# VH-VL binders against q3z8e7: the designs that were tried, part 9

Target 1, 156 residues: q3z8e7
Amino acid sequence: MVEKIPMTASGYKKLEDELSTLKVKRIDVIEEMRLAAMDKDMRENAPYHAAKEQRGQIEGRIKEIEHELKYADVSEYTDTNTSKVNMGSTVKLRDPKNGECCTYTLVSPKEIEPLKGKISASSPIGKAVFNRNKGEQIEIEVPSGTLQYIIEDISF

## First folded at step 24 (VH-VL)

Design Y6
Fold by ESMFold2, look of step 25:
Structure Y6 (fold): chain C 156 residues (1-156), chain A 122 residues (1-122), chain B 113 residues (1-113)
Amino acid sequence: as target 1 above (156 residues)
Amino acid sequence: EVQLVQSGAEVKKPGESLKISCKGSGYSFTDYWIGWVRQMPGKGLEWMGIIYPRDSDTRYSPSFQGQVTISADKSISTAYLQWSSLKASDTAMYYCAKHKFRFTEWSYFDYWGQGTLVTVSS
Amino acid sequence: DIVMTQSPDSLAVSLGERATINCKSSQSVLYSSRDKNYLAWYQQKPGQPPKLLIYWASKKESGVPDRFSGSGSGTDFTLTISSLQAEDVAVYYCQQYYSYPYTFGQGTKVEIK
């Protein structure tokens, strides 16, 4: 069986939007192929060959998205009122040395926006906080050394 | 030289199955749609459908959908037209033909097979 | 389905005279963005498969005699044989390839008078 694909509601919506856009673009590319095929000398019709290649890429991406949407697990929430970090959680990390805070949201790989604090569960910070409770001290190994934080708050 | 060579004439009884063939040579068989056209005795031409041999993408006329099967074996450059149970009304000449343009389904036919006469009578 | 209607059903013309065959589609086969009509003409001599004569309504296929020409646009098309020869005795078909199914006209039989 194909395993479920964890996904936020926002990630699911982005895939739906991309799918809709690709289906419209497919129509355009099929028309480009039709127009290029009106050339009498099809043996050396580079524009036709390029359009056929583009159609193949679009069809492949559509198939990928349809698979991801079919097997998406958007309801993979542990509990919005739990102290444990999960996909879709927003965590506030406090540096115990100086009290400074950083806020991160765990998102799917396709939704990563590090400058907005949206990180993957597979990132060093994501791995360290996943399935942890509020109040726990975590240690994060990064190439530059070990960082220490306390999970100050968990929200959805 | 481009050639489409069809299988020989067939005499059949109603209810029998039949698969006729069309072998293409002298061109890149998998790059062109190939189609089938029926011509009943003393009548005009009827477009039955087309197939793209590379991936077997097949398009049927509504009047032939479900009545025949169009298929291809790209390893031997051959397209097929097939009936599971022939009727007397299937008596006709059947032509295969290839599209002029590579890849596209929007085309006319530039090369035609010699035809296969199918006679179905009790 | 786009219905293709030819007129006349049969035509008798003296050698060397002009033969005119009309074809009307039930809806336009003109792709206006490219100004192209998806209309072909075929000749079928007795006992032979059809042979392509004209595509895009007006373009002659290689090897087709100069006496054959096609014209028209949208829904109304004409095949003209400017000076009929004995070897032109055949049935002529128009076909649209604008949308599935790619229907043929019913045919026009051309004979020598």
Scores: ipSAE 0.000, ipTM 0.481, lowest interface PAE 16.8, mean pLDDT 83
Fold by OpenDDE, look of step 25:
Structure Y6 (fold): chain C 156 residues (1-156), chain A 122 residues (1-122), chain B 113 residues (1-113)
Amino acid sequence: as target 1 above (156 residues)
Amino acid sequence: EVQLVQSGAEVKKPGESLKISCKGSGYSFTDYWIGWVRQMPGKGLEWMGIIYPRDSDTRYSPSFQGQVTISADKSISTAYLQWSSLKASDTAMYYCAKHKFRFTEWSYFDYWGQGTLVTVSS
Amino acid sequence: DIVMTQSPDSLAVSLGERATINCKSSQSVLYSSRDKNYLAWYQQKPGQPPKLLIYWASKKESGVPDRFSGSGSGTDFTLTISSLQAEDVAVYYCQQYYSYPYTFGQGTKVEIK
């Protein structure tokens, strides 16, 4: 069984949009191929071959996107509910001890950018905050001990 | 509940034009490709083509390219199959069918219309 | 075009016995990058539209009885009815959706012996 691909609703939408764009592009490229094919010597028709290659690339990407969309898991992730931390949520965490704050965004595995605070829901922080409410205190286990944070704000 | 409701049976003469319809309901019509399948009397299924209602992107079988026109009106969740000039050989049952998964061009169909019988005879 | 060839054209099986339908594609319908076979099976009873049984060669559609199963990869596929029931009398079709046009097999008529 194929593993589901977790992603945000927004991520899913992005893929949909890309798919739509690629579909149009494919049509255009096919037309370019058709026009190029009108030349007498197709074998040496660079435009035709270029268009054909591009079509292949587009079609390949389309299939990839379709696969991702098919196996996407967005059922537990909504972009509309800001009451709880979900996939796509930006969470502000406050250390109750020193008052310091940090901000993280839960993203799909493909979107992870730790330096920008984009983390996986499966990360220690992600797991700790997922499906939690604003104002809740969370605990994160680290080698040095247990860190405690308060979810100060949730946004998308 | 997902439903595809097709227009009624047609009795036509050769040379006449025809447009049959397939109305979808119970799902996001624009998000799923919808296809047409021909079944001649006592014969098998023939994939004719598909259309993506959102942008009317259409794919035809080479056997049906130029022979029929597939279109859609997303405002009323309806797909169409039309002939400019019918032939006796067009006599068949025509099914519309919905792709199982959203957005995909994978033309395997999870829901089907009841079929429209088209009879073309002189 | 990818040609889908089913065998046999007709099959008579006793109630409770196994029914096996084969489908062969003229070229592979396996998408190697994803290890997925773009193959579906349908059941069509008299006077009814086809019903989806199997997709991705082996994935069973919701509501389909357990006695139905799909197997195979590449160019050779099989639909199996482990124990034929009276309600299984129908024509069965395979279909590839790997490349346009998404062609059907010619169908296999399954009857009770």
Scores: ipSAE 0.006, ipTM 0.582, lowest interface PAE 10.0, mean pLDDT 88

## First folded at step 26 (VH-VL)

Design AA4
Fold by OpenDDE, look of step 26:
Formats: C-alpha cells, sequence, structure tokens
Structure AA4 (fold): chain C 156 residues (1-156), chain A 122 residues (1-122), chain B 113 residues (1-113)
C-alpha cells in the first residue's frame, strides 16, 4: 500500500484549486499549440515547442497533484477537549517561567508559512508537541539551551 | 444532484456469469472512489471493495478477492461488479456507494445506489 | 481484519426515549497522528439502501437530525438517538475505514417499544 500523505484540509483545498487552475491552463496551452502549428509563416517553431513544453510541465504537475490528493490524509477540524496535537493543530505554548505564549500550527512541508506560525510537524517544535496533550510540558532544544513550554491549548 | 443508479434485478442459475452496473451522475465520477457492498438476505452489510475510476485502482476485501471483479468506465461514469461463475451463495442485494470526498481513500459512503438484487437458484 | 461488534443486536425503545447503540472494534481505529477515529455510522430503513449518519466517529452528515450523535474513541463507540422518532426505526451499522478491509458491524435493529 502507498503511504498516506498527511496534510491539512486547507492544504487539500489548495491542491484542488491548483488542479482546477492547471486543467484550465492545459486547455489554453493546447490551443496555443494548435495555433502555433497552423502558422505557416513560422520560420522557427519556437512558440509551438514552448507550448508543448509547457503542456508537459502542466501534465506532470497535474499527475503529481492527483497523486497527492488520492493518497491524502487530511486532518479536519475537531473540537474535542481530549485532542492531541496532530497535523493541522494549532497549539498555544506557554513558557512556565515568564508566562509568554507562542502559537503554532502544524502543517505539511508544502504548507509551511513561518511568518504565520505554520510549521512542519518535523520541525523541532513540531516534533516536541506532536501527539502531546493539553497541559503537558515539552522541551525544545535550541542552540542557546533547552526551552520548556506547556501546551496550554490545542485547536484546529 | 448526486445519484447512483444501479442495473435491475437479476435472476440467474449457478455457473452463469453476471455483470451488474452502477451509473453515477451529478458529480465528477472519475475522482471519487466507488465501492460495492453485499447484503445477503436478512443479513448485514459486507464491504466488498472499491475502485478509483480515474485510474481503475481497485481494492478488494480478502473475502471477495478472486470471487468478483470490480471495474469502471469513467467515460460513461459507470462502475461494474461481475462474476464469472455465480453460486447460490451469491444471492444478495448489492449496493454501489460513493466516497464522500474526492480523491481520498477514506472509505465511508455518503451516497448509495438503490441496490441490485441478485438471485441465484437452480 | 478489524472486527466490528455492535451491541445490542436489537433494541426496543419507546417514542421520545433515548436509544443507545454501541460498537466495539477489535483494534483501535484511532489514528493518533490525526486524532481522528476512522468510524462511520449508517442507518438502513427497511427496503432502502444505507444512509450515512456519522463519520469520523462524531461528525454528522449533512441533513442528519441533531438527535443523532456519535461518540467514542479508540475501540469503543456509541451512536445515540436522544429522542427516538417513528422514522428512526431501522438497522444501524458501524463501519471502520482505518484499515483494509473496511468492515461493518453486524448491525443493530432499533424498534419502537
Amino acid sequence: as target 1 above (156 residues)
Amino acid sequence: EVQLVQSGAEVKKPGESLKISCKGSGYSFEYYWIGWVRQMPGKGLEWMGIIYPRDEDTRYSPSFQGQVTISADKSISTAYLQWSSLKASDTAMYYCAKHKFRFTEHSYFDYWGQGTLVTVSS
Amino acid sequence: DIVMTQSPDSLAVSLGERATINCKSSQSVLYSSRDKNYLAWYQQKPGQPPKLLIYWASKRESGVPDRFSGSGSGTDFTLTISSLQAEDVAVYYCQQYYSYPYTFGQGTKVEIK
């Protein structure tokens, strides 16, 4: 069996949207190919070849997306008090020493947006919080030492 | 509106071949897994297998592997279940059903066909 | 194979009363990485195909009345009808889709007392 590909619902939706866009683009490129092929004055078939190459790229990406979608393991919103941190979870980490809080969302590698706090489950923080419960204390190793945080909240 | 329409009831004899159909409409047929579920008279539901119409990727229950063939023709949005040689024990209602979400193999079914009654008797 | 066992096999409940159906899986159907239970509930009325009620153990399908609820995690699940209505007379099935084959429970017949 093919291993499932973890991703968020939003990530899944993005792939769907991209797929739809690419399918439309494919039609356009095919038309460009057709037009280029009909141009008798073309000394060089550069436009045709370019369109053909683009079609190939589009087709390749479509296949990739379809594969990802087919084997997607999508995390959907769950509102349970007993939830563990998982893919798609938003976690609030509190420093027990100073009370400062940080918020992170665990996402797939393709969905990483550090500026929005979207981090990989494979990141140091991601690994530390993954499959943990609310209220648990975690440790994160950083170059400056070990940081300790309490998982204050988990949401989707 | 999503619909799954199955072929009509079948009365067959043991040893005969049979192919029943399930036509989907109202959705992108090729991008949703479609499954078959058997229900013997007065009995529960049995997961037989599923097929992804786009590439015809097929998954069978071990209990039905080699006993039936699941196929699909995406050009006409139709899935099939077929027997090469029917047995009396194949007498049952057969349902086709659609996966809820596109692409994924999460095999819970949100829409079902009306069922095809297959009766195999001498 | 994951075996799904429902209890009871049959249940008679008075109109307006609570109906509770249990479903146990021989193995956990909780995927910890997703914190999701791969469990669905179906309703099958006489002479009709099954109808999806609940998926992911607790999520109601669109159009399903609020009186239907799913709960549980891991290996133990429950379908609850808070106030049984006449139209709720049916056989109910749980199904796991955690691992192939995606097996159903044997079903629970719910009748009006």
Scores: ipSAE 0.020, ipTM 0.629, lowest interface PAE 5.1, mean pLDDT 88
Fold by OpenDDE, fold request of step 28:
Structure AA4 (fold): chain C 156 residues (1-156), chain A 122 residues (1-122), chain B 113 residues (1-113)
Amino acid sequence: as target 1 above (156 residues)
Amino acid sequence: EVQLVQSGAEVKKPGESLKISCKGSGYSFEYYWIGWVRQMPGKGLEWMGIIYPRDEDTRYSPSFQGQVTISADKSISTAYLQWSSLKASDTAMYYCAKHKFRFTEHSYFDYWGQGTLVTVSS
Amino acid sequence: DIVMTQSPDSLAVSLGERATINCKSSQSVLYSSRDKNYLAWYQQKPGQPPKLLIYWASKRESGVPDRFSGSGSGTDFTLTISSLQAEDVAVYYCQQYYSYPYTFGQGTKVEIK
């Protein structure tokens, strides 16, 4: 399998923003290191060592983000409102029994926020709705049994 | 506005070396993969390879591996395609093209240069 | 390498009529985990560089007329021009960017009948 990292457009943008922020932060930390290094007693220079460590952490994260972005498989931007449920899609599900509705957004593992309805495509709900069309009835496997829902709406 | 401007047409003899260029502007050059595509006279498009200017990570087509060198100078937003020894069969139009998404390796070309015609004849 | 094969090699269509170009890949270019096809279509007019038309098999690039559409999945893809216009005379190429090398089809020349 080709190495790809699935993520939403939003997630991609967040990574871009984070990268930009980190690059600025790196400059600041480097300056802090420079200032701290002006102290002749480097052995007891706690600020310098702290800044150096922080630089390492920042650089590590930058590399990680660049790797993720480099291999990213990003979902389409806002023009795909009528597409099948895919990564980045927001799905409105309706219970045919009681008419209750719930809304979920399929996101990458790093973007998961269950309390906000952001779920993985690999989750039970994600698997049930993935690549489905509006109007289709789906079955969701949960520990308590099988739930039935209708896909009422798909948006991006 | 995104633009890719390539160097001018080249007329060379077999055995000569050549380096052509592609200068990008209007975008963060170092963070977008840039590729080279060959088109022989009256023929189709051939994917040669791509380079990530930021770290100069390069991917070659097996057909062009060892035949050409793709490089980039991010300081001047320029990508290069070079031959150590040209052959008559290298006669073609060469296009540079930009990947759509920043950072992303697996992408398609959204902007293209105007092309550089290379003619190799004895 | 994934081999991309287009059909036909050339197509003559009357103005206002539908033009259909097929592209077949020797291997699937579908990323099944996301149901996403790594396929693009380009248009190249005489004396010009290629222009992006379609990406992800069915997504139309900004500024591309509505008469252009892409469809298909897996190994079989189609570019459709619903109503051929004079300015559509060109060679069209499919390209997979699923795996290296990102190979092109051999091209299909579209002319006015």
Scores: ipSAE 0.030, ipTM 0.657, lowest interface PAE 3.2, mean pLDDT 89
Fold by ESMFold2, fold request of step 28:
Structure AA4 (fold): chain C 156 residues (1-156), chain A 122 residues (1-122), chain B 113 residues (1-113)
Amino acid sequence: as target 1 above (156 residues)
Amino acid sequence: EVQLVQSGAEVKKPGESLKISCKGSGYSFEYYWIGWVRQMPGKGLEWMGIIYPRDEDTRYSPSFQGQVTISADKSISTAYLQWSSLKASDTAMYYCAKHKFRFTEHSYFDYWGQGTLVTVSS
Amino acid sequence: DIVMTQSPDSLAVSLGERATINCKSSQSVLYSSRDKNYLAWYQQKPGQPPKLLIYWASKRESGVPDRFSGSGSGTDFTLTISSLQAEDVAVYYCQQYYSYPYTFGQGTKVEIK
């Protein structure tokens, strides 16, 4: 019942490597919290609160990676069927409400660079555009509403 | 007693490489972020970046990203600032400084090194 | 980047008189949930490294004389030297440590009139 998460073989390997690194970092952060907690004045213990926040981020990322690895649907990009968005495709999205355009390239999870427009197929935008045609209107569900975009162009 | 002892003054020519050091003592070196601050002659303080020696997590000011390398060797309680190719505009005083708070990146500097004067001229 | 702007650039004050230095940030440095301003003040005497004076905008570092005090919140901060001494001749810097890069103000030079 859980949806598969498309990714490349190289993306899968990078997630495994990140997971291994995060599990080691988790050990360090737990020790950092223990050492910081030895400071008896918790009201002024910014190091403890920062370490607790970092642990939360690490635990959350570990859970996310473990989910992605468990439900991964691994594939390699090919240049067949270029009419649909696939791994390695570059898509141009236009927001019909304000006319703003943005460009994204579907990459493996470890190649994600949001500032350069490189997103995963498992991201909300990536899921919405995957296997879609040029000209389709797509919707992205968020807690406060629905965002709409038009696939203006698909390239590689 | 907490101390940060920096390497001595350097006189270099443009295009040369340089690695200056900051050795920490009197505290658990690997658990505190160490930062570098530039002060050009007659100018103010510029935050260059910080490093967490335990895992070498490094954060750079955008102005210095790609211009220098910040590194650390926790086994000898030493942080480094390195240039691959010096420019005359790198002439400045360089300070290392320790974050007050253990572990966290969100801190000010409580202890400073004595400074390393780097002079680059041909 | 959060820009820190100090005023004045330089200040001449008679011995025993009050010196006031202002620092304004381009964005709030108040961590509202903890009611803490991530703002520090440093003193730098000629030929010496900077020395920490004030942190969290108003808390004096250990060993700093009582004549130094900090105030302000959000974007507007003040360092006050209530009775200027000869040894207080220095350049004073504010710094925010709220978000990277942890920028400094341009400095305020304090001299004896």
Scores: ipSAE 0.000, ipTM 0.490, lowest interface PAE 14.9, mean pLDDT 83
Fold by OpenDDE, fold request of step 28:
Structure AA4 (fold): chain C 156 residues (1-156), chain A 122 residues (1-122), chain B 113 residues (1-113)
Amino acid sequence: as target 1 above (156 residues)
Amino acid sequence: EVQLVQSGAEVKKPGESLKISCKGSGYSFEYYWIGWVRQMPGKGLEWMGIIYPRDEDTRYSPSFQGQVTISADKSISTAYLQWSSLKASDTAMYYCAKHKFRFTEHSYFDYWGQGTLVTVSS
Amino acid sequence: DIVMTQSPDSLAVSLGERATINCKSSQSVLYSSRDKNYLAWYQQKPGQPPKLLIYWASKRESGVPDRFSGSGSGTDFTLTISSLQAEDVAVYYCQQYYSYPYTFGQGTKVEIK
């Protein structure tokens, strides 16, 4: 089986939007190539080569996005008491020792936004909470030792 | 409404570095090329270069290639023009301007910033 | 580089009279396949940024008075103010955007006679 590419619903939508805009941009760049290639002198000119390079970049990105969309694994959230942490889930972790809480959203590597609490599902925290249930205690290994947290809440 | 707001006037000495800004609003900033135009005192307009904020694809005038750096931060809809080492000859008004057509390099400027006056003197 | 040359450098015209500014490009800025001239005209009043007047050589930008018109094709272009008004005192620039660098003309100063 082909490996699926995990991502959030929002990430998937962003890729779709980017793809649509890139396809339009490609059309315009191709037209610019035609403009730059109007004569032999222009074909050897910087504008033509620049446009051609841009086209290549756009097409390369389009292919990447299409691949990601094709093999995307977007998790669905079910609002049930038996819900497990998945891609796109927001998890509230509580330190049983001091009662402090932290909130994280599991995302794909390309969607990471540390300032917004968006962390990779493949991160130490992500791995620890992934596919876990509300109320479970998890362990996170850090250089200074092992941290203990309780999954206090799961949302999407 | 489309607006381009540039940073304030600058007074610098030769050899100093400088980075001026142009913030766009009222349109999808990342999908329109934005350019910089120099106007020396009492002189005409000079096309410096353009940048596509989405991917920071940049085109320079040969006259300004290596002399300045054009950049953009699409997250805050801002374009930048910077010098590593200013010269007295860099004294001028600098305008940012937006391309009319989305995505395309070959376009005209439909909206302009108010300009940033840069004065370089010893 | 495509060199843009305007003429005259300065023009004094009486109120209500016609003002004509010429712009010549060193190379054609006509894209024959599109039948479009990649030429724009800008107006710059004292202490203000440039303002777009004409695009594609002859298309008037929205909000621009009817007295402004652009004509020409290939290498020769003209900006015409059919009846000069006091508020039209400014420097006018042509610009090609056919190929970068998108060069400007040197400008034409229009004053009231």
Scores: ipSAE 0.018, ipTM 0.608, lowest interface PAE 6.6, mean pLDDT 89

Design AA4
Fold by ESMFold2, fold request of step 28:
Structure AA4 (fold): chain C 156 residues (1-156), chain A 122 residues (1-122), chain B 113 residues (1-113)
Amino acid sequence: as target 1 above (156 residues)
Amino acid sequence: EVQLVQSGAEVKKPGESLKISCKGSGYSFEYYWIGWVRQMPGKGLEWMGIIYPRDEDTRYSPSFQGQVTISADKSISTAYLQWSSLKASDTAMYYCAKHKFRFTEHSYFDYWGQGTLVTVSS
Amino acid sequence: DIVMTQSPDSLAVSLGERATINCKSSQSVLYSSRDKNYLAWYQQKPGQPPKLLIYWASKRESGVPDRFSGSGSGTDFTLTISSLQAEDVAVYYCQQYYSYPYTFGQGTKVEIK
């Protein structure tokens, strides 16, 4: 039921910073609404209406960020262990039968772009390469059968 | 009765300083933005800027930023427009005007002062 | 800055006939509310300060004769004087108060033909 959201430590910090900024902005917008609402004729008060709509957008984004931070699965990586595939790694897979190569980058679910090779760690390819070393042979199960690849290179 | 009363006409020389005033009455002066509008001889209206007298928060048109100072003294319900060194090109009629709505900078002008003619000549 | 462009610069209209003044903004002044265009019209008679005529593009200020009307939305606005009177000889200005600075149009001088 609880779905984890993979992200880097830097990604987590960026969300925390945005959340802090939005909470300050929310206070400002609520005060703008309160002050504007002291006008006797609200139909002539565009700042009140604008502040109300901005508040809704800010509160919605705060809720979204709080959810992402609550379910974040933070994974750190360093160049000192470049031989192992992790979040943020770019992997080059070589087909041992014909030498053809494919390149994929492991990203969080919100960053998935399959046509650009950005895939999740939970995808068939992602599962097969995760925590593997350069030079390992892996097998990927797809609807058409089992594919074999060699991890040719790992980069960031 | 809402009223904005401006200081009288001024005749000055280039390089002199000048401070003109706009006194508001008949409403809660400190809670309404006051604006200044320039009208050069034979020309149209130019929005110069606005001030919130309660905390003196100001907004300037880019065309006037750094060329004039807008200020207010809420204790005597008065707004000011000030030049540190007048130029001949400052010769114009200057109006103050009040925003319709309390607090908000987003408003049209509902009451205008009578205008202050400033003439700068050598 | 939002540029307000009025047309024509001057207008001569026969007494009792319709006068039409256009105002175009360089960007929309319709807020996300869709029912509020942040546009005002002012009348300035010779030797007098400006006087508010129309706000929210189409709402007539109290005490303004019903021959004055405003219309339009977004970027295109019109002030109409349905039956020009001698006392309507003035310069008319549009103003946007949507975003800072709250610019005026260049003015339209209305005269009796």
Scores: ipSAE 0.000, ipTM 0.480, lowest interface PAE 15.4, mean pLDDT 83
Fold by ESMFold2, fold request of step 28:
Structure AA4 (fold): chain C 156 residues (1-156), chain A 122 residues (1-122), chain B 113 residues (1-113)
Amino acid sequence: as target 1 above (156 residues)
Amino acid sequence: EVQLVQSGAEVKKPGESLKISCKGSGYSFEYYWIGWVRQMPGKGLEWMGIIYPRDEDTRYSPSFQGQVTISADKSISTAYLQWSSLKASDTAMYYCAKHKFRFTEHSYFDYWGQGTLVTVSS
Amino acid sequence: DIVMTQSPDSLAVSLGERATINCKSSQSVLYSSRDKNYLAWYQQKPGQPPKLLIYWASKRESGVPDRFSGSGSGTDFTLTISSLQAEDVAVYYCQQYYSYPYTFGQGTKVEIK
């Protein structure tokens, strides 16, 4: 059973473009490391250490993007009268303990803006609400325990 | 049910400013790219650019970059096309149109406004 | 820019006969990651805005009659009207939405012969 990462075609293309750019940068950084390793006049090879750190960040991001592209489930959504939470849905969650409500919109990775309530379908909240109906209770597992919400409303 | 309603025809002189509007209804305006298309008298369609109203991410055709400003006000579901100084060559029909799908900038136009005729003459 | 070239520029067809419009892009508009051709066809009648007919090269928009069909892949595309009706008199445009700017073809005017 493999977990798919929902995204739009635009999100997928943005990841592909970033990956291409990073692969070019990786080549440049590896050459910087090679050149820095040839310089014997320095007390400490600071240029080498800086390039090594930069390479590590680039390699990490490349691996992350390759994983996201490999497991991407690319879809394009429209406004419809469906009752299930989909990509592009706005969902209102109510905490049954205190009645407090939060509103989130499922968006592609490049459109994520958590402070504006735009989250990915792969986020903890996004995973919990995806394909669910209005009125369902959902659980979100976090390191400190399990949070429970009720899907109060779904709009598109 | 989905509608794009544009502002009325304009008759202007060279050098004047102009801002025309396109109001969307019947759909979630802020989640769809909306674009502008120019059609000069007797000519074909020219893609000018698109905007994502929710964050105002804007993409222009190179031919129109710096010549016009595309903007949107999601609170009133309205997109705009504006000129700071009109030229006679700006005489054309201008259409707004929306992308079919949420989010994606790689989409075709499924609904079009009725058009705004802009006439610029001395 | 991807240049979209339509042929012919003008086409006269007898009522009930087949109309065929070609569109060629200067670069492939096949988005290989999705295995989709990012090409659309629009109809524009005099004094009216364009109307979407076909998307993804071959998929018919809701409410578009079955006599309209699209085909082709990569750089070569065709719009076919299998049995021309009087209401089909219009200018037809192809558009690529693969890369900015999302250029249109120059248009093909279809008339009753």
Scores: ipSAE 0.000, ipTM 0.550, lowest interface PAE 11.8, mean pLDDT 84

